# Designs tried in a protein design chat: VHH binders against Protein DOG1-like 4 (DOGL4). Part 102

Target 1, 232 residues: Protein DOG1-like 4 (DOGL4), of Arabidopsis thaliana (Mouse-ear cress) (q84jc2)
Amino acid sequence: MSKMRNLVEEKFLEFYESWVIQLELYLHQLLIAHNNNTMSETELRHLISKLTTHHKAYYTAKWAAIREDVLAFFGSVWLNPLENACSWLTGWKPSMVFRMVDRLRKSRVVLVEAQVKKLEELRVKTKFDEQKIEREMERYQVAMADRKMVELARLGCHVGGESVMVVEAAVRGLSMGLEKMVKAADCVRLKTLKGILDILTPPQCVEFLAAAATFQVQLRRWGNRRHYVTHS

## First folded at step 12 (VHH)

Design gc25 (from gb9 with G56D; framework vhh_6qgx_2)
Fold by ESMFold2-Fast, scan of step 12:
Structure gc25 (fold): chain B 232 residues (1-232), chain A 124 residues (1-124)
Amino acid sequence: as target 1 above (232 residues)
Amino acid sequence: QVQLVESGGGLVQAGGSLRLSCAASGFTFSDYHMAWFRRAPGKEREFVAAISWSGDSTFYTDSVKGRFTISRDHAKNTVSLQMNSLRPEDTAVYYCAAGSELYLPISADEYDYWGQGTRVTVSA
């Protein structure tokens, strides 16, 4: 009748809900810092480190979870339909963050020419890496229609211990391919984030991270509100 | 097999200069932030200077700003600390550190690898 959540989905749902609550607390601190011109560079750097450590914790937990069940991340039960609709290979599309960076040109702390040049170089590199992953995903989807999938479909007609073992081995192989691809996408996300933070000053980092967290939190709230309204 | 090896420590007179070097091996140097920390006898380990993985971002503790310059050489897998206008209070064992965090760390607990240190003594 209804799909039961597996253990990986249950554990990551619990992790993710706690992770988002802490993200909202950090967002509150970032917004206070953004409006407070008296914070020292050391204080701003500590705040940025707290948030970046929080993002790193997400990827640590995600990679542990995808090793157990990568498919849980393609139809994530801890994300609402709006969040899932905005996903690119189980997360945010790396190049989208440059739209948030462009907003910094209207900030109190405007980007200098050297930063603009470095950000454009990073944007080009990020788009190139995205295209490589998209081509890899296309090749993976085409490969799934090869002899492995044909054999998997054929074996599905036979219910027995030997058949089950062969099917499980084939499914494991396919899942390992997806895990590698998801990790590649996450590596582009982390490299892009690391690159942007390296180019920006601490006040600009605070504003950028606040904008990104605000978007993530609002997207979740709007998706959840729609769901509650339609289900009430 | 990760190693950080410091060199360049020694005895100098107040107002003098010294250049510390740290040779890195066993990891992809260009992916890691590099920093210098110091520890004087009877004191805690103190942050001195850090340089990001790219070399584009640097940060210095207030007491060394304008006197110390951190730099890195990706071809040689080295990080250097040029110390000018040295003061007796700069006397310490100086440690090289490497960190993999997303943002340039300034806390010792955020660094993954450490060297054994090199002694710097500044006499009055």
Scores: ipSAE 0.748, ipTM 0.895, lowest interface PAE 0.9, mean pLDDT 87

Design gc26 (from gb9 with I106L; framework vhh_6qgx_2)
Fold by ESMFold2-Fast, scan of step 12:
Structure gc26 (fold): chain B 232 residues (1-232), chain A 124 residues (1-124)
Amino acid sequence: as target 1 above (232 residues)
Amino acid sequence: QVQLVESGGGLVQAGGSLRLSCAASGFTFSDYHMAWFRRAPGKEREFVAAISWSGGSTFYTDSVKGRFTISRDHAKNTVSLQMNSLRPEDTAVYYCAAGSELYLPLSADEYDYWGQGTRVTVSA
């Protein structure tokens, strides 16, 4: 089926395709650094900085786009259905990254007790912030089903200039509420990432970022190939 | 609005010590990485030391490692650089910088705010 895209969706699709290609290139560099084990601390820090700057660029572009059309990020056209199925409030669920961190406990770069304690403290704070946003989303969903919103939806079914303007104003208000929640969720994502990287050593940061990028890239590849898998 | 004010510079003999301080205002100090950079006469600006937003991670350039210590005080909104065993080669204008990156930056280009600098002269 032909899908009509608005300008925001078209521009972000082009941005996202390029952003993912660059992520795969950085993943290659992270895997080389992890396997080679000859890079200086300064070289590792520059590599980590390149990848984190790349992630920050994603959120800069996303926030510009949601200011124009936040609804484009709910059921995004630049994501395949598998990626969309794994989304929590337009992105990754913040607490899920601690599953990537758990894999470091089985690696050759062992976490010390002080790091384990700081990571647990960060996990608790992340879960608290995440649940606060979930409560805000629940309140938003309840407000959407409120008698006032139902009445506005009813008015939108009738022809009339004033009725359509009132409905359009209400929809804009609802979009502003979603924009606020999406930004709040993204801030929790960025704070969680910033916190993990602060606790880990540079080699551990490389391993963590490689694991996260590998998962993101493979999830995209699996979703893109779901209809092209042959029996074997 | 945003301001970084360095202090503590001066003239000191080789082998001596100085403590530089940087007072920050106009931003949420606890969200920013802090660093010290220096520029010697006739040379470009170079990285000296950095401390992460939490204070949990630090990094030093090789030439100052073991001699300089960077620290921060969130209650006072200050970052400090304790300089011990000073050498004539440490003579420079020292700049305080604040950065909002996700990972502790080492490059000047990755810092958002800069102070005016404080001069350190180490005599032989």
Scores: ipSAE 0.758, ipTM 0.892, lowest interface PAE 0.8, mean pLDDT 87

Design gc27 (from gb9 with I106F; framework vhh_6qgx_2)
Fold by ESMFold2-Fast, scan of step 12:
Structure gc27 (fold): chain B 232 residues (1-232), chain A 124 residues (1-124)
Amino acid sequence: as target 1 above (232 residues)
Amino acid sequence: QVQLVESGGGLVQAGGSLRLSCAASGFTFSDYHMAWFRRAPGKEREFVAAISWSGGSTFYTDSVKGRFTISRDHAKNTVSLQMNSLRPEDTAVYYCAAGSELYLPFSADEYDYWGQGTRVTVSA
């Protein structure tokens, strides 16, 4: 016996696999640009724009999918176990990208004092927004555990049309709440990414994006070595 | 002048194996994603498998996953498709394709260059 994926999971799996393939190609281009000081500012801005568009495409597809089935993003079938273990609210934790900013090569992409100050202000704001979302999740967990939900779960164990309908309505309500929180987290991710790119020069943006893409690609490869792509 | 030349097709009995190869020339092979598509008699072209420019990522259609393996060799400028446990439903002309930017590797529109195809016939 094999377990079939639901329609939303199958569609997003196809999208995500292609999205990662394209990310690897952009990473290759970023690494070439980083090691070659002959690229014009216009060429660097074009490459940065391709990466920005690529990330926006991810969130466009994700938000369409979570509108249909947000629960597919909690324990995603298109992510390996390592990727799932490293997820925070269905994606990367916004504050972690500042570790990559800290690793920018000072010899080639030296940050001036004004940039350091703006990045620190952005870091503080990002952490504040993260904590706000974490408090919302805690409130959601309390609501999930309230007596009414416990009673609905109990009634659902009694196989009757009324109980099933009531449980389905409650699950739809919970899913809408999760969708709102996932979108809030994604908005913090996009604001953080845009904020960093707005502060950095084009060569610094290339190095930052290369570091971020390298981490994402390597995490996927490390996780996948335990699980072969093809198996029956 | 760009060329993709497929080889390795033939007649095989159900349960058998075949290895298809595609030789690429006229472009920087390592900058392109590679894919295999197939067209069965009386049917539309369908995606089979794709491999990223680096060889680090592969994508398969559900009906061949676990049976087919795509690989590439940058030194020889070739992409290969190892087809195991072949079924009569795998009977088709198989096409090699190359694309510089892939957002949806299962879409034929993403590919810039195409080979002329190699025929695979799987008998019952």
Scores: ipSAE 0.000, ipTM 0.154, lowest interface PAE 16.7, mean pLDDT 81

Design gc28 (from gb9 with I106Y; framework vhh_6qgx_2)
Fold by ESMFold2-Fast, scan of step 12:
Structure gc28 (fold): chain B 232 residues (1-232), chain A 124 residues (1-124)
Amino acid sequence: as target 1 above (232 residues)
Amino acid sequence: QVQLVESGGGLVQAGGSLRLSCAASGFTFSDYHMAWFRRAPGKEREFVAAISWSGGSTFYTDSVKGRFTISRDHAKNTVSLQMNSLRPEDTAVYYCAAGSELYLPYSADEYDYWGQGTRVTVSA
């Protein structure tokens, strides 16, 4: 008995594997740029732009996929168990990236006071946006237990075209609610990433993006290694 | 210089179909995400559909899902919008847009370049 992947899962799995391979190549370029003090500002900005475009391509593909099957992103087949365990509403937790920003204080280029103030303002705003989404998710989970949903679930145990149609309409409503929340979380992620990059200088952006990509790549490797060791 | 030139607009009866095309020049087409927006008489501009730089991802507004299909041809530097099952409420001027960096594909503010528009009129 093997698990059959649906078409949305199969399409996104293929996309994501290619996307991660490209991320690893960009990480290699970021590490070279970080270690090379002779790169021009124009060259650094071009590399930062490539990473920004790469992340936007991910969200363009994700939003097309969640329109068809948002549940594919809760316990994704293209992610290993460790990556899935570290997910917050189908992706990275926005406030997590400020821990990577804190490492920039140890970099070759010191953050000026104006940058520190703007980053702290952004951190506070990001945490506030996270809390709003978490409250909405809590309300969604509570709504799943309301009388109407319980009655529809009971009705779904019966056979018949009319009962099936009513249950399907309710399930679509639930999926639309999740889609809205996932998009809201992704908007916070993108605003946070853009905000950080707008505050930082190009060398600082390269170091930040290198740290973020390194963490993402290593998390995947750690999860894959554990799975292999467990099954060997 | 950058140019986006729309074509394919016209008058069609409800239930009919139209195909809009946008020819891009003056920039590296394959580096840009492409989108269609529309503006109905007396209303604000609204998002219709977007396609990623690679052509691998598409995004649609709810009112056109299943009826409209966006596509792109890198060899011809064109983006197309196939509009099926047209409704009177689809009557608008349709605009082609290009953006190098998109955080919110449905936001007009994300797009760098715009065409002058092509008019679509759907009669009842």
Scores: ipSAE 0.000, ipTM 0.131, lowest interface PAE 15.5, mean pLDDT 82

Design gc29 (from gb9 with I106M; framework vhh_6qgx_2)
Fold by ESMFold2-Fast, scan of step 12:
Structure gc29 (fold): chain B 232 residues (1-232), chain A 124 residues (1-124)
Amino acid sequence: as target 1 above (232 residues)
Amino acid sequence: QVQLVESGGGLVQAGGSLRLSCAASGFTFSDYHMAWFRRAPGKEREFVAAISWSGGSTFYTDSVKGRFTISRDHAKNTVSLQMNSLRPEDTAVYYCAAGSELYLPMSADEYDYWGQGTRVTVSA
């Protein structure tokens, strides 16, 4: 059965589709820059800045949307099922981005020892921050099974009026808790991106961002093209 | 209350050196990129040098590479610009700036906070 989209879902769907189109245009520019290898440092920095501003704009729009309806981001209608299956707390898992960094080993500009050390330190810190959020999500799930919440579920089956108001207040509290956790996860994502870009040279940043954008775009295309996969 | 306060400007002869300092307060210094911009009389602000939030990355405009060195001190919440082999063309008001972008910015539009500036005059 089809479900009705709410206003937040409709608005963010329109935003996200436009945002992905622009991401693909930036990916095209990154691939040209990577293959050319004749661009100045200033030109590369300008391109990196455009892409990182684009990512920051995503989080600005997302945080505005989750203030209205955070649940829209759990099983998002603007993502295909494959994209949804690969998400961790409404987005990419921060530590997984280091797999994109590993591609830089085959770059024309190889990672130096100091960069390798800094990237490992950042990886460890990112994993630690992820574990904190996962522990908070665990506490949230335990709180959902709290005696008061279980009693509200029972009460909501048999009485009207006052029980409806109490259930609505509880659901609002759950949504606020999820919003805080999603923002915390997004802050880890942004800090991880900011950290990687700080460690890498401009050519390495271009290659890293191209790899990340390629994966994001291809994952979307694979999920959307599942109709063309025949039974084996 | 955010403040950036520059110091160290003055008059110096060509070939001389100056050290500019910028004291930051009212924000989490270690989260912000820091930069120096300059403006000569009757001209727009131009980028001079930037240092990333961690201190691990720096960027300089071509005309100052090898002559200027940017550094930061997280314990003192300061950013410094060591200016060597000064030229008359370096004469300008120098501004300290702080920015929160994901990537170390080089455009004035990408910086959030600005100091009032310190004047540097290089005589021939």
Scores: ipSAE 0.728, ipTM 0.887, lowest interface PAE 1.0, mean pLDDT 87

Design gc3 (from gb9 with S57N; framework vhh_6qgx_2)
Fold by ESMFold2-Fast, scan of step 12:
Structure gc3 (fold): chain B 232 residues (1-232), chain A 124 residues (1-124)
Amino acid sequence: as target 1 above (232 residues)
Amino acid sequence: QVQLVESGGGLVQAGGSLRLSCAASGFTFSDYHMAWFRRAPGKEREFVAAISWSGGNTFYTDSVKGRFTISRDHAKNTVSLQMNSLRPEDTAVYYCAAGSELYLPISADEYDYWGQGTRVTVSA
């Protein structure tokens, strides 16, 4: 029925390491496409699809894993401390993507007025969805405190196997609530990414995805190099 | 539950026009990219045109660009293909497809749902 935490962590660690290696290979292709403006629109669209399919595969694997043990994703062992410090509800914060688009806009990305307007509308919607999830997390934390107090009071009056069953039921309930919240956050991430890619031209999509992947890969390398024990 | 129903196929003379329609049901239409593919006698299924979930992004195969126009109507849950300046080589069974990918797909294997097809014959 239920899976042990260590099994979920082991399987996802193996998946994630392979996924990052493939991300670096796709990043190499994106950088070639960006620097050598010789690819047809069809070729660029295929490359963008490869990378977006790769990101979707991450969420497919993640959702399967969190169904088994969502707590493995809070303080993930496959992420270094710097990557964990930068996470918001087990992943990147959606509004961070718009800051990245803004930086590209100033240096390389030439956006027409219609694109700027659509990106602003998407930014507003994304922030609204983020705030809604943050309010849900606050309610969850309050509910956890209330449930824990009630549970501690009940356990104070019981001994033996009955206490174990009550704790197990409470932990299952907490995990289900977290799973729902993590999936909601991931849906905002995917909708935000889908929206940005819809607004950008294929060359702009390549530039955006290359910048995003470069940042992700570089953040991982910086975190891994900070401590020799972690680096080795 | 999920259903795509094509209509509007028929016989037309070279240089003529046809409008294909696809009615979608059983899924959240506004979340899906829509596309038209075709299969000519003795040939593989090929991409024709696609429109993103928002309607803001379109893509056409080179052979139909400037002649065909894809559009969608969110209120009616319908995608349409306006085919102008038809050529005999446009003769095929035309299929409507719906896909949930993050980026507008142009490969058949990236589409989740398919219609039964509607036949288009272009005579000389």
Scores: ipSAE 0.750, ipTM 0.885, lowest interface PAE 0.7, mean pLDDT 86

Design gc30 (from gb9 with S107D; framework vhh_6qgx_2)
Fold by ESMFold2-Fast, scan of step 12:
Structure gc30 (fold): chain B 232 residues (1-232), chain A 124 residues (1-124)
Amino acid sequence: as target 1 above (232 residues)
Amino acid sequence: QVQLVESGGGLVQAGGSLRLSCAASGFTFSDYHMAWFRRAPGKEREFVAAISWSGGSTFYTDSVKGRFTISRDHAKNTVSLQMNSLRPEDTAVYYCAAGSELYLPIDADEYDYWGQGTRVTVSA
């Protein structure tokens, strides 16, 4: 089991490192496309599709991994301390992507009134779904505290095999609840991303995805430099 | 299970019109992008038109822009292709496709489900 957990972490670390390298390559292509007004709509759509397929591949790999060991995603070994500190339920906070969208508006990009209205409707919906998950996480934490207190009381005078079994049952319960919650959060992330891309034109999608990828890559590089300085 | 059923194909004269329809069942229609592809004899499936899961975004291949209109009806679980000003070059088997990607795909490889096709023949 500990061996299975180590294999899950090692396998996902290898996957994630490769996934980030490919993200940086796609970011380079997005920046070229943004600077070149010569790409056809068909070419832009292919590029956007490559990037979104890449993000979908992340969630496919993540959901396979959390089925085996969801706890690996809390304090992930493939993320540096800064990336871990900025995580909301094992990933980016859904409402943060609207900061990238706001960049489009503030950087001279023309959004038509219909797009602005649809983006505001999506923003409200996303914040509502985000709050629902936060309330569920709060309820989960309260339930875990109560369960742990009862369990500690029960284990006060037992040091044998029963203590091991009770701990294993508690860990299984914790893991199942967290898996459901992480998947719910990821579904909000994917629905939010899918919604934004549906509202934006292809050039606006390129700018949005470039802004999001730039932030993710910069956060990782800054955190890696801090870690290196600390250890060196 | 999942099924896409096309209808509306036939023989028409150049300059004529046809309306293709695709009835979807066995999946949550409103979560899927819908597209029409066509295949002329001896060729691979080629993109024609697509409409996003919400109906808010559409895309057409250059040769059909202004002549074809794609639409969807979420209440009826249908996608339609209105084909006007038909040309002999439009002769093909037309396929309905459904895809679950995050962005509206235009490549056949990115679609999950396919219909059996409906034949359109345009006489000179």
Scores: ipSAE 0.741, ipTM 0.887, lowest interface PAE 0.9, mean pLDDT 87

Design gc31 (from gb9 with S107E; framework vhh_6qgx_2)
Fold by ESMFold2-Fast, scan of step 12:
Structure gc31 (fold): chain B 232 residues (1-232), chain A 124 residues (1-124)
Amino acid sequence: as target 1 above (232 residues)
Amino acid sequence: QVQLVESGGGLVQAGGSLRLSCAASGFTFSDYHMAWFRRAPGKEREFVAAISWSGGSTFYTDSVKGRFTISRDHAKNTVSLQMNSLRPEDTAVYYCAAGSELYLPIEADEYDYWGQGTRVTVSA
């Protein structure tokens, strides 16, 4: 099983490194588009589509990987310690992206009142969906402490074929519960992103996506430098 | 089980109007972006108009902007294209399309489902 888990980690590490390199290339294009004002609406829409397709590809790869080993995403080897410290259920906290949206209010492309209203409605819904997942995680943790942990501890005292199979089934059950919660969190992330992009104009979408990608890239670069300096 | 069925095509004189409708079934309509594409004889499919999953954003190709209006009705699971001030160059088969992308698509290859098309002929 450890060999299977190592393979999942190695495959996703390779995928993620390539994915981040491509994200940085798209970020460069977004920053050029944001600063120049020379691109047509059609050109901006193509650029936004490239980046959103790139994000969708991440979730496609992630869901395939968590089906094999969800625990690889809790303390991921392809993320530095800073990136891992900032994770909420294996990714960005959906409601936190609205802080990036708030910066658009002071940009050169001002949000109209109708957009502000829709963004506030989306923020409320996103926070509600987040809290629902947090309640499910709490129920999961309580169940682990009261029933599953006691069951695993007792079964772990008996070394035999049938006892080993029962322990393995219980551990598999715990992993399936985490997989469902991670997928639920990712669905909230995708719905939040889809909602924001629907409300914003193409120039505002470019600015928003550039801000989000800049934060992700800078967090990774800062964390990587800090790690090497600390161990040097 | 996904079906998109277009209607409302026909023959119309230049300067006239037509309303195309597309009835959608077999999927959660409110989760999908909807678009109209057209194909003139001997040409590739070209983008005409799109409306986002929520109905909150729309996009039109320059040649139809101000003349065509796309709308959707979530209660009836329909998308419509109101075509005004029609020109002979608008003559084409018009296709309804549904797409699940995160951002409103404008490329044909980003759409998941397609109707069979409805013919629009605009006489000079």
Scores: ipSAE 0.753, ipTM 0.893, lowest interface PAE 0.9, mean pLDDT 87

Design gc32 (from gb9 with S107T; framework vhh_6qgx_2)
Fold by ESMFold2-Fast, scan of step 12:
Structure gc32 (fold): chain B 232 residues (1-232), chain A 124 residues (1-124)
Amino acid sequence: as target 1 above (232 residues)
Amino acid sequence: QVQLVESGGGLVQAGGSLRLSCAASGFTFSDYHMAWFRRAPGKEREFVAAISWSGGSTFYTDSVKGRFTISRDHAKNTVSLQMNSLRPEDTAVYYCAAGSELYLPITADEYDYWGQGTRVTVSA
């Protein structure tokens, strides 16, 4: 329902604005920790936990919202057009994090061979999980053009209340399918993040989280300036 | 139903060793971080050691580092704490905990499930 959709969008917009403000505050703390290297391992672990708890809170709120209206997450009103253009199934593409580890780190301690091996194993698994979800989404999009769905859409405005109910049931089925796929994608995201953080040392975790948060914050800032969203 | 059952506590002389074990059931063990916390008589619960869901990362409180070793066995759904060079100040009830956080937690508030505890007494 349009009314339910509007309420979900309003509530999540309010949540997301606050969530991004807090992310920027945590990013500032991560950058201080990364640049100065003055914190104990215990202090670094507490900081990393604050960031990971913050990310977990996002998915808790998101999954509550998609249960009410998953379509709000396709072309989200709380994201600018650049953020929406860079989205893969309503969020970041899981394999992108391996590029962050490789290209954005400035650690004085390089990755040891055991870490490199584990990261490569995780990268391969993550790409496999991504391809599986992409195949499911492609199958879903093809099913949207199924003859039965086209016929139901054609009939929906013509033959009265019984036709309306059949169309509503079909739309509900479509929404349930999207919810399942979005949750599957988010599970790959969380498993990938959990895996990377398990492999990295606390200083490397800080560097990785700082790089990821920097990218997220900068993408939002660039997209919020209209002339930075250009023809490519 | 989720259950964590500790064993291996007892009485030991200073300088001795004990091995604590925790048997987990009712959840997907390999998805959870595992930790040991302790509570000394008249004091609050404190962190001792933790091992990540994969077994690839461990963390110890400074007072036990080099003396205690945490390990896990995914085939048996157990987590163990090998305690060497025990001191009277290690006397406490030891609790096994399981947590589902994204990063290996080191505070009690971040753990979801707890065992009933096993008592360790170290005499001088």
Scores: ipSAE 0.709, ipTM 0.887, lowest interface PAE 1.2, mean pLDDT 86

Design gc33 (from gb9 with S107H; framework vhh_6qgx_2)
Fold by ESMFold2-Fast, scan of step 12:
Structure gc33 (fold): chain B 232 residues (1-232), chain A 124 residues (1-124)
Amino acid sequence: as target 1 above (232 residues)
Amino acid sequence: QVQLVESGGGLVQAGGSLRLSCAASGFTFSDYHMAWFRRAPGKEREFVAAISWSGGSTFYTDSVKGRFTISRDHAKNTVSLQMNSLRPEDTAVYYCAAGSELYLPIHADEYDYWGQGTRVTVSA
């Protein structure tokens, strides 16, 4: 008997599969816009808006889901093992995005000195916010290992209904703490994305979003193909 | 409470100038994109100009490009619209709006908070 998915996992799996399909459709539109250079500024802004609204919808759905079961997002069933291995606090690592921005600077995208300076300032702030969350998570995990491990181990020795209530309370406390940490990490992600898009021109935003979406889609495909290829 | 208060409207002759101001309170101003929309009598609300949360990005509708300038002052929690070379077609009630979207929005439905408007009348 395989482990059954809970209702939150089932609903989010359905949502995520549809969300990725729509992401690929938006990526196709972004690549056409980027390669052809024929769209007006208004048309480019509309495409950027569609993609950013799509990302916002992901976080709206995610935050509703983690309110019900944050643990579903640690080792998510809707992600392949490669995607899960690349996750930092249930999503992309904010500072990773600046590697994509640096690559754009070396492509046909021309970043002016003022943009480079603003991007570096944002990178430093993002790294600082990221490190603060990492320190809080480390403290949280250490506290869990000391207090809750001893408590759960002691409870494992009991036979009776009282132990069920105490375990339920401990798990609820764990979940609430993790929910706050995940939301904090997502806020850094959204602030970083919002900052980058503010610094870039509309054509640069299109190229950046296309690069980010391409990486996300390809990471998923690479993980899925690796599973197939390793069969012998 | 969130409040956006417009000022600076009035009657002006064609070719003249007006400066509209919007004072924001009750929210973290620096986190919000700011925009100006207008509504002429009997018409829908239309986009005029927007400025991003940082002030680093601006966008204008084609009919006002080169004539209008949007700016923001984070110290005073204000957004301003400098309107030059005014035309009779610019006659409308002008509304200040604040939005929290990831990318600078240009559609009215993407804005969270709205002022009550200030009337601009441009005579021939």
Scores: ipSAE 0.746, ipTM 0.888, lowest interface PAE 0.8, mean pLDDT 87

